# Designs tried in a protein design chat: VH-VL binders against q8zty0. Part 11

Target 1, 249 residues: q8zty0
Amino acid sequence: MAKQVLTYIDAKEFAYIIDSISVLVEEANFLIRNDGLYLRALDVSRTAMVDLAIPKESFEEFPEVEELRFGLNFKELKKLLRRVKKGDKISMEFEEGRVRIKLIGKSVRSIVVPSIEVVGEELPTPKVVYTAMVKAASDVLATAVKDADAVADEVKFEASEEALIISASSDKGEVEVKLDKNSELVYEFDVKEPASARFSLEYLVDITSKTSKISDIVTIELATAKPIYLSFDIPAGGKISYFIAPRVE

## First folded at step 4 (VH-VL; framework fv_sonavibart)

Design d9
Fold by ESMFold2-Fast, scan of step 4:
Structure d9 (fold): chain C 249 residues (1-249), chain A 131 residues (1-131), chain B 103 residues (1-103)
Amino acid sequence: as target 1 above (249 residues)
Amino acid sequence: QVQLQQSGPGLVKPSQTLSLTCAISGDSVSSNSAAWNWIRQSPSRGLEWLGRTYYRSKWYNDYAESVKSRITINPDTSKNQFSLQLNSVTPEDTAVYYCARDEGSQATMEDYFGTGAFDIWGQGTMVTVSS
Amino acid sequence: DIQMTQSPSSLSASVGDRVTITCRTSQSISSYLNWYQQKPGKAPKLLIYAASSLQSGVPSRFSGSGSGTDFTLTISSLQPEDFATYYCQQSYTFGQGTKVEIK
């Protein structure tokens, strides 16, 4: 009987959040609890995990439920949100077997999307003790990763007491980007122990190309031969974060 | 193929250091797809994981909070074995001690959910802390 | 910390019976749960990993199921050699065990 609705004031920002999920997973559950909207999912290869948490306070309107799981095809949802205009609001009304999405601006556009059945397992938090943390401009990471992708399939992150080095090398060439701890593009630098690990560029290129549109700042956490943790603060509140497993020799 | 064989004392006096070794055959202690664990079993505490050592570009150790201040687990690559050293033992440390392997490539995120399965076990060593 | 509740603590069954053992976790662990068999005087032996995957060399009468917070180990037709204690495990935490005694 009661309508279950969430409304997000910045539909363009919400579309970027959907894009940032869709680069990693095609299908996943939105998990709506009394305190916020959550999503945690692995890619098909189980190499990377996306973790979304948006507090209830980030929404203009939020459902009054103890728990609601709603399965969506994020690649299809991304296509539907391509024509979102600056100043639009987005509203999602959850119904049995479907969601009605309204883009509210000078006109109201209504789209109905069927729900899908997605395994509702909640993934645990990865057990990693990080030894290095760098908070830096997100576009610097996106550029470094894109440069590395031009010459290699994998990229190395090395954190020392003085700098974070992002490098890639192959028979096609070599790329190195050095972020000194005193750089104007580095906002926080905390390295308790040097850390080094290598990662697949296909994940990093896709993730950083979308998340740089959401947040100007990225938090990078590293430990030797452990998954990288990338966290992006959402301007309206909340975070979208990623774990990417390391490449092994 | 892969086998673990334990050695060490059966009786240890209170306040002394317990030392056990686990010899590995059919695999390398520095294998990047394995981790080497110590697990004990007592009637009062059941099966209790104590800690592990493993090689991934460098050596790592993880220890259970209950023993963290008293425990050291060390690999020995030359003898292809790893050891347990537990300091300041009390009668509560009386247990059967097992070494065990968990295997995983650490190449997927699932390997970091702490879901290691212990697929190879040593024979066990009964340790009594008494005089 | 994730709490684990294994039930029953013990049971008696006859050869040929279907035996079911359960393990419940205080929060969701997806499918990341393992099952072990321990015979008197021996080390535990891995039976099932990732909730439902049968370890190589383990008889097909053993099966695992479940996800999230509720997990089950089933022995479809109990044999004399199945007299043992069974443990579930997630991360580095073990359940308290279920002792299976043959009547």
Scores: ipSAE 0.454, ipTM 0.736, lowest interface PAE 1.1, mean pLDDT 88

Design e1
Fold by ESMFold2-Fast, scan of step 4:
Structure e1 (fold): chain C 249 residues (1-249), chain A 131 residues (1-131), chain B 103 residues (1-103)
Amino acid sequence: as target 1 above (249 residues)
Amino acid sequence: QVQLQQSGPGLVKPSQTLSLTCAISGDSVSSNSAAWNWIRQSPSRGLEWLGRTYYRSKWYNDYAESVKSRITINPDTSKNQFSLQLNSVTPEDTAVYYCARDEGSQASMEDYFGTGAFDIWGQGTMVTVSS
Amino acid sequence: DIQMTQSPSSLSASVGDRVTITCRTSQSISRYLNWYQQKPGKAPKLLIYAASSLQSGVPSRFSGSGSGTDFTLTISSLQPEDFATYYCQQSYTFGQGTKVEIK
C-alpha cells in the first residue's frame, strides 16, 4: 500500500531541466536508484547524448526502491510545467503503469500520465580522453554559439595554452570569440595539449539556450576530433551534461 | 591491407621481464582512429585483455588492473610498431600473446562507448615461463 | 566490470546443421557485443560487430542478434571450415568460449 513518491522543491528549476533534455529527445526513460535520479538519451541522429544525474539529497521526498524505471513524454509534461510559479514544488507518485504528477503551490494541479516504454537500452558512459578543460561563464558560451549560428551551420572550438577560441566562417561572414585563460569569465583553464574540433551549431544553440537558465557556469572538455563535453551544475545539486560528436568531413 | 607482425616465440625465466614487439603495416601507429592492444590467451584465464596504447594529440595508455603494476606498452613512431614489457613474470604468465587493433568511426556518439571490435590481429607469440 | 557467460561450453554438430550460441552479460550493453571465431593455432577472427553487423569478408551464413543482456550467434548451415571455438566480447572482457565440434 505505500506509494513511492519523488518530490523536487523547485518546480521552475525542474521545468528548465526538462526543457534542457527535450532539445534532444521528445521522450526518455528516467531511472531511480538508491542514490539518485538518472537519465541518458541519444538524439534520433545519434549525434548527441544527454546525461542527467541528480542525487537523492536534492529531493524533499525520494522513493524507497532499489530500482525504478519510468518513461515520460516531454510534450505533455511541458504543458503542465508551463504553469509553474516561483515557490511551487513538483511531485511524482508512481503507480502500476502510470505516474501522477503534481504541481504544489497555493493550489494543487495534477495530471496522471501513462508510464511509457521508450525504445532504447541503457547507454554506457562514453569513453573519451580529453586534453583540454575550461570552466567559463555559461552565458558567454551561449552568446558565442548564437553569434556563430548567424553565419554558419558549424562551429570550431580550438583550445591552446593561452586561450579557447570559438569560431565560425562561411560565405555569409566570420565570427570569433576568444576566451583568454586570464579572462574574468574563465574560472578554470587546464590545457595539457592543444585540441581542435568542429560541431553542429544546431545542437549547441539549442542546448546552451536552455542550460544557461540552469547554471551560470559551464565546464567544457575538448580533444582533437573528439566529442565535446559540456557539463552544467544544477543549483540544488547534480549535473546535466552533453556529449556532441564532431564533424569529421 | 593492414597487417600486424609479432616477434617470435620465447622462453622467459621467472622474475625476468617479458618483451614483445608488434610491427604495423598498412596503417600508422599514431592514427587518431585506432588503438593498439595486447591480449593473451591461456587455458586457465582464457582470452585476457592486457592494455593498449593510442595517439590522440598525445600518447595514452590503458592497462588491465590485474597487470597494471608490471606492464608497459610503448609506441615507436619511427619503426611504426608498439611493444609490450611485462616485469617480474611467473609461470601464470605463460600464454599466447596477441597484438590487435581496434578502430571506430568518429561521427556517431556510439563510437565512443568503448565497444571497439578487434578487427586486425597479429599471428600470436607463445611465451613459456619456466625455470 | 561486466561479466560474460557463453552457453553452451561445447556442442557437437554435423555439416548442414543450424548452430546457435548464446552470450549473456551481467549488465545491459545495448548492442555493443562482438563475436570471434578461433581455429586451433590461429588468432581469433572478427565475425560480427555491434551485435548484428557482419564483418567484411565473412560468409552470410553467420548472423548475430540480440540487445541488452542476451545475444545470439547463429550459423544457418554449418560448413566443415566452421568447426572452431567462438567467443563473444564487450569492451575489454571476453566470454569463456563455445567449442563447436564435429559429431
Scores: ipSAE 0.361, ipTM 0.668, lowest interface PAE 1.6, mean pLDDT 87

Design e10
Fold by ESMFold2-Fast, scan of step 4:
Structure e10 (fold): chain C 249 residues (1-249), chain A 131 residues (1-131), chain B 103 residues (1-103)
Amino acid sequence: as target 1 above (249 residues)
Amino acid sequence: QVQLQQSGPGLVKPSQTLSLTCAISGDSVSSNSAAWNWIRQSPSRGLEWLGRTYYRSEWYNDYAESVKSRITINPDTSKNQFSLQLNSVTPEDTAVYYCARDEGSQASMEDYFGTGAFDIWGQGTMVTVSS
Amino acid sequence: DIQMTQSPSSLSASVGDRVTITCRTSQSISSYLNWYQQKPGKAPKLLIYAASSLQSGVPSRFSGSGSGTDFTLTISSLQPEDFATYYCQQSYTFGQGTKVEIK
């Protein structure tokens, strides 16, 4: 008797993934295919997009379906996930119009929530040709962005052949963080052409504060006046990625 | 009432440079909600986008891979126009060339799912490349 | 690179007919597809943007539908001035065109 169930071994990691999505949206559609779990969503201002892909091999238990779509409102899910303890597993069982979510540890806690259809369509991959790529410690990016947020509402990323510079300036002060290509906190550096763009700190602060708890490494891709791409590898497999549109004034 | 008017040579010899100009009225070439495109049409290739220029705090260009090494698109803010320069032309560059506007703020992720719609077009210039 | 295929390449129709033209993409593009009409010797004219939004000044007999990879342009009651070639477009790529000819 086959049930349509997915089980993720590290419920705390899954909670961080949900938190990382929920900084942009309160609800989202998930897509289960034969090879994995997927999600794409735009925030309400249409400025940032989150992209999630987790292969089926990352799950202890995975449904045998051609395609299954389900939407979740994160408010109730977050309440359950705030009680997650180290060593807990999370399981989702799919039924017609509802999802049964279990947090499995020394005790089993469960909720049943309606599966909602979040109004919208499948979002395409943004059409951006990137000219600069830096892989670095994710906590360094989170700290740089937080420091910039203390003095300004926007931050500039500048990639050159020698370094990535993250800077912010206003009448309140100036902040600059320089990541030299030979820094021990830089794991890969590939700049084909210099790139420069400015972004809202509101998005970056929220994203990096949650994603740094998932991954120790961030991949940053830049092109002049184009959206920034931030990608975080999930330890159990898969990626959570973000596109943030640039500021144009 | 935005209008685009094209000018340039109709006959170009192989290996020479093709130069066309598109004059803008009713809008500014420096508008930060518009991009200015060159598109050509031939029987063999159909409608083919060549590239665009646009202003967002500073000037930027995007070019099609097929022409990237030969193409330059330049704005001229004093004359409110933009131009196409295509180097080393061959008979395969024979086409009707159009200039066109697409609108988009470039500040939304949706602007990167597609270029937007080409809502205003020039009248077209027939260019023949022959010796 | 996203491939776009229009079907049919040409069709013959009479005034008053319902005409349907399709555009298929090799990858999902959500609703970011536009439709154009081109008459001989003229530049293309925008009819529909964002898959289903009618451009101002375009007659209501034109409509667009679809999302993802499958898109349709419909002319509900063909008029004499509608005999033209129609193109779909997403990003910087155009379909090959569908010629609507008089029967």
Scores: ipSAE 0.418, ipTM 0.702, lowest interface PAE 1.2, mean pLDDT 87

Design e2
Fold by ESMFold2-Fast, scan of step 4:
Structure e2 (fold): chain C 249 residues (1-249), chain A 131 residues (1-131), chain B 103 residues (1-103)
Amino acid sequence: as target 1 above (249 residues)
Amino acid sequence: QVQLQQSGPGLVKPSQTLSLTCAISGDSVSSNSAAWNWIRQSPSRGLEWLGRTYYRSKWYNDYAESVKSRITINPDTSKNQFSLQLNSVTPEDTAVYYCARDEGSQASMEDYFGTGAFDIWGQGTMVTVSS
Amino acid sequence: DIQMTQSPSSLSASVGDRVTITCRTSQRISSYLNWYQQKPGKAPKLLIYAASSLQSGVPSRFSGSGSGTDFTLTISSLQPEDFATYYCQQSYTFGQGTKVEIK
């Protein structure tokens, strides 16, 4: 019987990807198709969705299957991945009801975790027409959101033809970060129509604290009173993306 | 209780603009948790969603790809109604036209999956396109 | 993008029968599939939303279930008022309809 194996060259990067998913969900289904690895999941509150797509070309070894689904519990998996060292590879071998995970470095460590059945089906792509897109340094977004979290529980994103403004205010204080379209920290800027929306800081803080370790660049898409779209390119190929529903005041 | 009442012509000539109106009672057309849809039904194409209008700090419209170049859906807050305009009609646009509400929370990502259930419908308007 | 196919296109049944209608999607979807009943000359009426949630005011003999690409509407004991056409819907796309006729 041929074994189904998935090998990713950068185990540390893979650990960051898992961390980035786990801020929204404790467990989720991965889907392996002939062209890549996919995952979509909603958090318990139905407020945010994570979308992962990694092409088969990003892997050193990839299963030869039409379709393979497997569910993992991220709490246990993250504990195992904390042992990852720089230069390690990660390999997953799929067996009935379980996944054998190997960390390949100066030594080879092998761990077996159960594959779980996570209730749910594939989630559709959100139907949102965006009017503003900004591609910028991801650490600037992470810092702006963290600063806003110190003074408020929600943050406002305002895109105009000249700048993206990220702001928060309360009786505890005010925070404002302005990214001019010509800033050295802005790589692309395309605003067809001004856009403004507010979002929960708890989601943004958790997401950006993990995703900034994966990608130096974030793509932000906005439309007035619509979910924010955040996309992070994975260095080895693929993307991890998020949709966060707006706050209604 | 929420009700939708339709009005408009039953006969339209080819190449002209079809115009229908849906009056809302028991809810506001600018409700931030509702969207207002036009759906038509014909023997050849079955039930076909055409588009929607909704208020979220400002007015938005979503339109089906098949009619996007010819369709406009407009709200009227003063009359608490919304309308359909379909330009350059052909006999293929002959159908029963319905207005319908889908209600959800914009604070949920599920509101954006296009999975809204149409819980309130107008009575329908039969439109014939012929010379 | 998503195509909805219902089976059967029509069926004949008697009062008291258990009726099952299937909706098959062209790709896997979430459980956000809705079911409607339409009687001649009237607008469709929502029966089931999110695959299995019964709409307020709808009799409990109607139920929905589904997984993956296959979803089912069941009428546990058909009543005279249930002779109608039934439609599934998701992502602003409707199935072609299943007509339930008197046997």
Scores: ipSAE 0.473, ipTM 0.749, lowest interface PAE 1.0, mean pLDDT 88

Design e4
Fold by ESMFold2-Fast, scan of step 4:
Structure e4 (fold): chain C 249 residues (1-249), chain A 131 residues (1-131), chain B 103 residues (1-103)
Amino acid sequence: as target 1 above (249 residues)
Amino acid sequence: QVQLQQSGPGLVKPSQTLSLTCAISGDSVSSNSAAWNWIRQSPSRGLEWLGRTYYRSKWYNDYAESVKSRITINPDTSKNQFSLQLNSVTPEDTAVYYCARDEGSQASMEDYFGTGAFDIWGQGTMVTVSS
Amino acid sequence: DIQMTQSPSSLSASVGDRVTITCRTSQSISSYLNWYQQKPGKAPKLLIYKASSLQSGVPSRFSGSGSGTDFTLTISSLQPEDFATYYCQQSYTFGQGTKVEIK
């Protein structure tokens, strides 16, 4: 008897969110609680984690449930979302063992997909104490990471009191991008202790290429030899965040 | 088989520095897949993690907030051991001190969910802080 | 900073009994919880890691279950050598222990 429906006003933004999750996983469990929609997932190598939190207030319609868990394989969902146009809404209606997904625009298009049991537990919050935080233009990070990818397989992030340095070096060449705390592309800069860590470029290139479509600003948190934390605010509310384990080889 | 063997004084006076050593056999103190911990046990505080040292391209230390200002954990690669120094001890530092290994590469996000299972332990050293 | 509560603080049971020890956490930790056995005068011994994985060499009568905030350690048929204190652990925090005495 009770209708369980989730409606998000900006289907194009939702498509970018799904694309941003899909760089790490092809299927994931969503969790609906009384206060919002949540998702955490690890990639297959267990090197990177995506964390999504969208508050109830970001939705036009939201299920009134204590807890509802559903898993989706993104293959069919992404096919539907490739057809999304500006002004479309997306709606999900939850039934036993399946989800009805609707794109609502000039016409209504829908698919029904199985709710799958995705192998993966609800993941805890990583235990990391960060010593450096920088908020900057997300396009600057995406460009720095893409440039580094041209010469190397890993990139180093170094935060000091004065600047964040993103660098990569190999026999093919060297790339260095320096973001001074006073740069117009740096919106907030708080470094309590210098921090330095190295990360795989394959993760950073894929993540930043998709997340720059969601948010113009990235929050970067660092600690020496700890996972990097990247957070992107969603315009309609909420955030999508990533933890990427450091290279220790 | 990995074994940890502890040594150090059992009686320390208040305000002095406690110094303990843990010798490693069957593994390298600089192994990229291990971290080397100090854990103590007292009736008042139970089991309490103090800190660890580990090698990942360079040496790192993590310390519990409660002892951070007084504690140093140092590896010694030539002797394949690691040590604990705890400064300005008080009677509240009276405890059995254990060294322990947790195994994980720290290259996986799972290593940051706090699973750190302590799979190998030293025999323990009873330390009494009294005058 | 996650609080862990073990219950009961102590129990007495007979050889052959099924014993259950509980650990609750103040925040969800998925399955990232370990169980240890400590006998008098000895260091703790790892029994179970990641909530339900049995450590090599540990008898099959020991099992772990649970996820999120509620976890249990079960001894299916208590033996005399199981007299000990049992601890749960998450990250670098340990529970206060459950003492098991055989009657």
Scores: ipSAE 0.435, ipTM 0.713, lowest interface PAE 1.1, mean pLDDT 88

Design e5
Fold by ESMFold2-Fast, scan of step 4:
Structure e5 (fold): chain C 249 residues (1-249), chain A 131 residues (1-131), chain B 103 residues (1-103)
Amino acid sequence: as target 1 above (249 residues)
Amino acid sequence: QVQLQQSGPGLVKPSQTLSLTCAISGDSVSSNSAAWNWIRQSPSRGLEWLGRTYYRSKWYNDYAESVKSRITINPDTSKNQFSLQLNSVTPEDTAVYYCARDEGSQASMEDYFGTGAFDIWGQGTMVTVSS
Amino acid sequence: DIQMTQSPSSLSASVGDRVTITCRTSQSISSYLNWYQQKPGKAPKLLIYYASSLQSGVPSRFSGSGSGTDFTLTISSLQPEDFATYYCQQSYTFGQGTKVEIK
């Protein structure tokens, strides 16, 4: 049987992608099709969903398969990839019951990880009509969310024709970050209808702390009392995205 | 116990507007954990979902692509009911029309997959479109 | 654009029989499939949600199984009140139905 191998040139970037998945899910399937690598999974509480799509063109080497589903423990995988060095390539060779991971740099390090049986398939795309879209510096979102986390357990996103306001309030204090549509930190602003929703900071802190290492830009999509959509373009191609269900008022 | 009671005309002429109502008891039409659906059934098309209305800080509607340009589903909070209006009907709109509840979790992403189960149904209204 | 196919379109069975009907999808839907029972002149009634969860008030002789693209509804010991048409549903799409008739 032919080897089923994928090779990604920037192992450090790939490690950040794995880390960004692991903050939400412990176990999930990589779905490898002829056109790319996919992953879609819900967290245990079914409150948030991660969606990964990387086209085959982003890889130096990619498997020639119709479809391959491979279950992995992402919490364990992120630990193994923690010591990836700048300039390393990563190669994953899929075999029956295991994957051989090679970190290729000045030395070649090889790690064999058993596959796990993960009950789950590709989840449907959430059916949400968004009324507001903002593209902004991802580190501004990460900082706003971290500041909100210092004073509250939930954060409110409000999009109007003129600005996106991220705010949190409690007995401990109040935090507000205003991103005016003409701000140097706002790259695109399209609000067809005002939108307002509140979200758990627990999810947002974890997600934005990892994803800001992948992309300098975040796309935020909002609608009133609907899940927030956060999308991060991967420099080598593809994207990692998140849906987080709202808190009910 | 939640119950749905339907009312509306049984005979409609081609090109006219079909109007049906569904009265809710045992739950609120403004419930944050429910959505209120219209589903029809005909021999030629089988069971066909038409759309829904639901409250999440404001009112939302979702409509099936096949009827989207002709359909309006509206809540009435004062009467605790919701209605269907279908414009420009043709004989192909002849069907039994049901209202139904889809109950979801407030904080679950699964509520947005459109995979909710219809746990409570109205009795159905037979609608004939004929001249 | 997920296609749903129920099989068989109809079947004949006797009281006490074990009956299985299947629903197949053109794409994986994980476990997001529901089953309904409909008797003539009546609205459909929810039996099973999330592929295998029994709706409250539904007899334990009904069970659902499957994941991905292949799903089954099983009636372990058919009763007279179980002669009906059964539908699967995912998202807002219903299968064409399976009629369970008296042999």
Scores: ipSAE 0.538, ipTM 0.779, lowest interface PAE 0.9, mean pLDDT 89

Design e6
Fold by ESMFold2-Fast, scan of step 4:
Formats: C-alpha cells, sequence, structure tokens
Structure e6 (fold): chain C 249 residues (1-249), chain A 131 residues (1-131), chain B 103 residues (1-103)
C-alpha cells in the first residue's frame, strides 16, 4: 500500500499555524480529506472555536485518501517545531497510531510521535448572521486589543456605517481605537446594520498575538451581541478562523 | 416552574392567517438566556421547527426556510407572551402546534450551534386547515 | 444542512429488556444532540441533552452516548411507562422518531 505523506513547504509558517491553534487547545484532531486538511476545536470553557482549512494545493505532497483522521498533542509538537529554521520544509508520514515528522533543511531531523485519540467530535458551523464586515491590517487589531488589555478585561467592538470602534474602559483608564472606513489600514468595509458586542480580552490578545505572524490582513465580522468572527488568510493558501462568544454581563 | 400556555383558533380556512399565542409564566420573554420557539407536528412531516424569537440587546427572529416567506413570530413584553402568525395557510399546515423554550448560555459557542434543548413545552394546539 | 435518521423506526420489547435506539447524522456533528420522549396526546419531554447529560427528574435507566455521526439512547431496563415515541434533535432538526411498543 502507498505511504500517506503530507509535505508543507514552509515549516516556519506551519509552526505559526500550530501556535495559533494551541492558544485555545492542548490537543486536537486533524482531518485529511481528498480536498484538504481541516481542524475545528473548542477551548475548555467552550467560549472560543478555531477553524482551520488548508486546500490540498497548498501542499507539496498530499495523501490520496478519502478520509484520514489523526490527533496530536500540541505541547509536544511545539517543542519539536522550536527547531524550525527559515527555508525548512515539514513532512508528516502517517503510520498506524504514529506520525513521523520530518524537518527538511540543510539537515533532516526525524521524530516519531503517537497519534492520540482526542476525545471530542467535529463541530458544526456556528449559526450567526453577520451584519458588519471589516477587512483591515491585522497588526492594527493586535495593537488595539493589547492596548485595551492594559486597562480592562473586556473590549467592545462597535461597527457603524462610518467606522469600526474598538474600546475598553475601567477604573484603570480608557482606550479607544477608531478605524474609519476610508483609513489606509482598512481594505474593505461593508456594514449593512450597525453592530455592537463585547468580548474577553484574554482570548483576543492570545489569538491576535499569534495570527499576526501568519497574515497581515484580518477579516472581522460582527453582529449585535453575537460571536465575533476573525479570519486570517494563510499566504500558502487556506484560512485560519476564530469565533469568540460575546460577554453577556 | 416555567410554564407555557397556548391559545388560538383550532380551525382555519385555506388562504387565511393562522394566529396563535403562548403565554409565559415563571420567566421573562426578554430573558437573555432563553429563546422562544414554535414547533409543529404532523403525520406527514413529523416534528418540524418553524422559528424562534429572542432578546440579546435587541430582538432577533430566526425562521425555518420552508415557512420563512409566510411566518412572523412576535414577542409582547407587556403581556409576557409571544405569538405565531402564519399567512396563506393550506391543508398542508394542518398540525399540532407547540410553543417551546430553549435555554442556553450566549457566552458559550454552543449557543450558536443550533443545539438548544427544548426543555419546556406548551400543551399544544391542534390546528385544522379546511373549508 | 444536517439530516438525522433514527433506527429502528419501531420496535417491540418486553419489560426488563435493554433497548437501544440509534440516531445517525448525515455529517459529523458536535455532542449537542438531544433526546425526547413523547407519549400519545402529550408534548415531547426532554430526556437527554448534549448527547449524554440526563435531564433533571429523568430516571437513571435512560442514558445517552455517542459523537460524530453515531448517537445512541439506551434504556437499561424497559418499564411499562416507557411506551412512547423517541426523537433525537440537533440544529433545529428532528429525527423521524422510533416507536417503542411493549410486548
Amino acid sequence: as target 1 above (249 residues)
Amino acid sequence: QVQLQQSGPGLVKPSQTLSLTCAISGDSVSSNSAAWNWIRQSPSRGLEWLGRTYYRSKWYNDYAESVKSRITINPDTSKNQFSLQLNSVTPEDTAVYYCARDEGSQASMEDYFGTGAFDIWGQGTMVTVSS
Amino acid sequence: DIQMTQSPSSLSASVGDRVTITCRTSQSISSYLNWYQQKPGKAPKLLIYAASSLQSGVPSRFSGSGSGTDFTLTISSLQPEDFATYYCQQDYTFGQGTKVEIK
């Protein structure tokens, strides 16, 4: 039988993708289908969901399978990926209960890790109708939530026809970042109906600190008192996306 | 301790509007952790969810695609109730109609998977559409 | 759009029997599937939520399990009052029902 191999040409980018997933979960199941690699997982508090989709065309080598599921522990995987250098490729070869991971550069390092059974299931797509969409520089979002985190535990997103406002306030101070629709840092702006919701800064700071290393652009979707949707395009193809439930009090 | 009481006509003629109400006791129709649903049951279609209304900083309505063009679900905060209006009824709308609550935490992503459990139900209203 | 298929459509069993009802989904889903019991002339009653959580006041002989595409409702020792139709539900979609008749 043919060996099942997956090769991604930018191991450093793959490491950033793993880092971006691991802010929510310590372990998760990957799903390989004939058209791509997929992962969906909820954090322990069931407050945030990560959704990864990378098309087959983003890989140098891709398994020819109808379906292949494998679970990985990200803590162990991240230790191995710390050794990744610019220009390295990463290859995964799937065996019964095991994954052989190769970092291919000036030397080839090979490590075998167990494929684990992660308790859980494939998650459905959230049922949210969004009324506002803003596509903007991802580092602006990362900076805005870091600034907000200095003064508060939660941040408010307000989209109107003219601007997206990211704000936070407490006894420690106030922060407000306004992204006008005509700003050079805003690439697309489509608000059908004003939207306002509040979110935990803990999730946003962790997510945006990692995802800004993957993509220079973020797509933000909002609706009043609904989860925020953040989507980041992966340069080699595909997306990593997040849903974060709103604060209710 | 939450109870739902239904009222409305049992017989409706084809092309007319079906109107039912569901009165809530033990909870508020504007509770931010509840949604208020209409579900019908017929021998031919089984249990069929029609739609819901709920308050999350503003009122929202979700409707099943099959009835979306004919259905309106309205809350009434002063009477603590919600209603169903289904326009242009046909004999295919003959069914037992139930109101029901689903309760979930909007702070959880699970509230958005459409996975709410219907924990409190009204008594049901048999509606016959015939001339 | 997720379709839910219950099996069997009906069954007959004796008091004391272990009864198993299966719900299969057209796509892999979360563990948020719910189970209901409906007796003739009555509204459905919630038995189990989130695949395996027993609703308050429901007898412990009822249990749920499963994930992905396969979910199961089990009655460990069938009682006369358990004659009913059982429904699974997820994503505002109900299964077609399983009728349990006492022999």
Scores: ipSAE 0.445, ipTM 0.728, lowest interface PAE 1.1, mean pLDDT 88

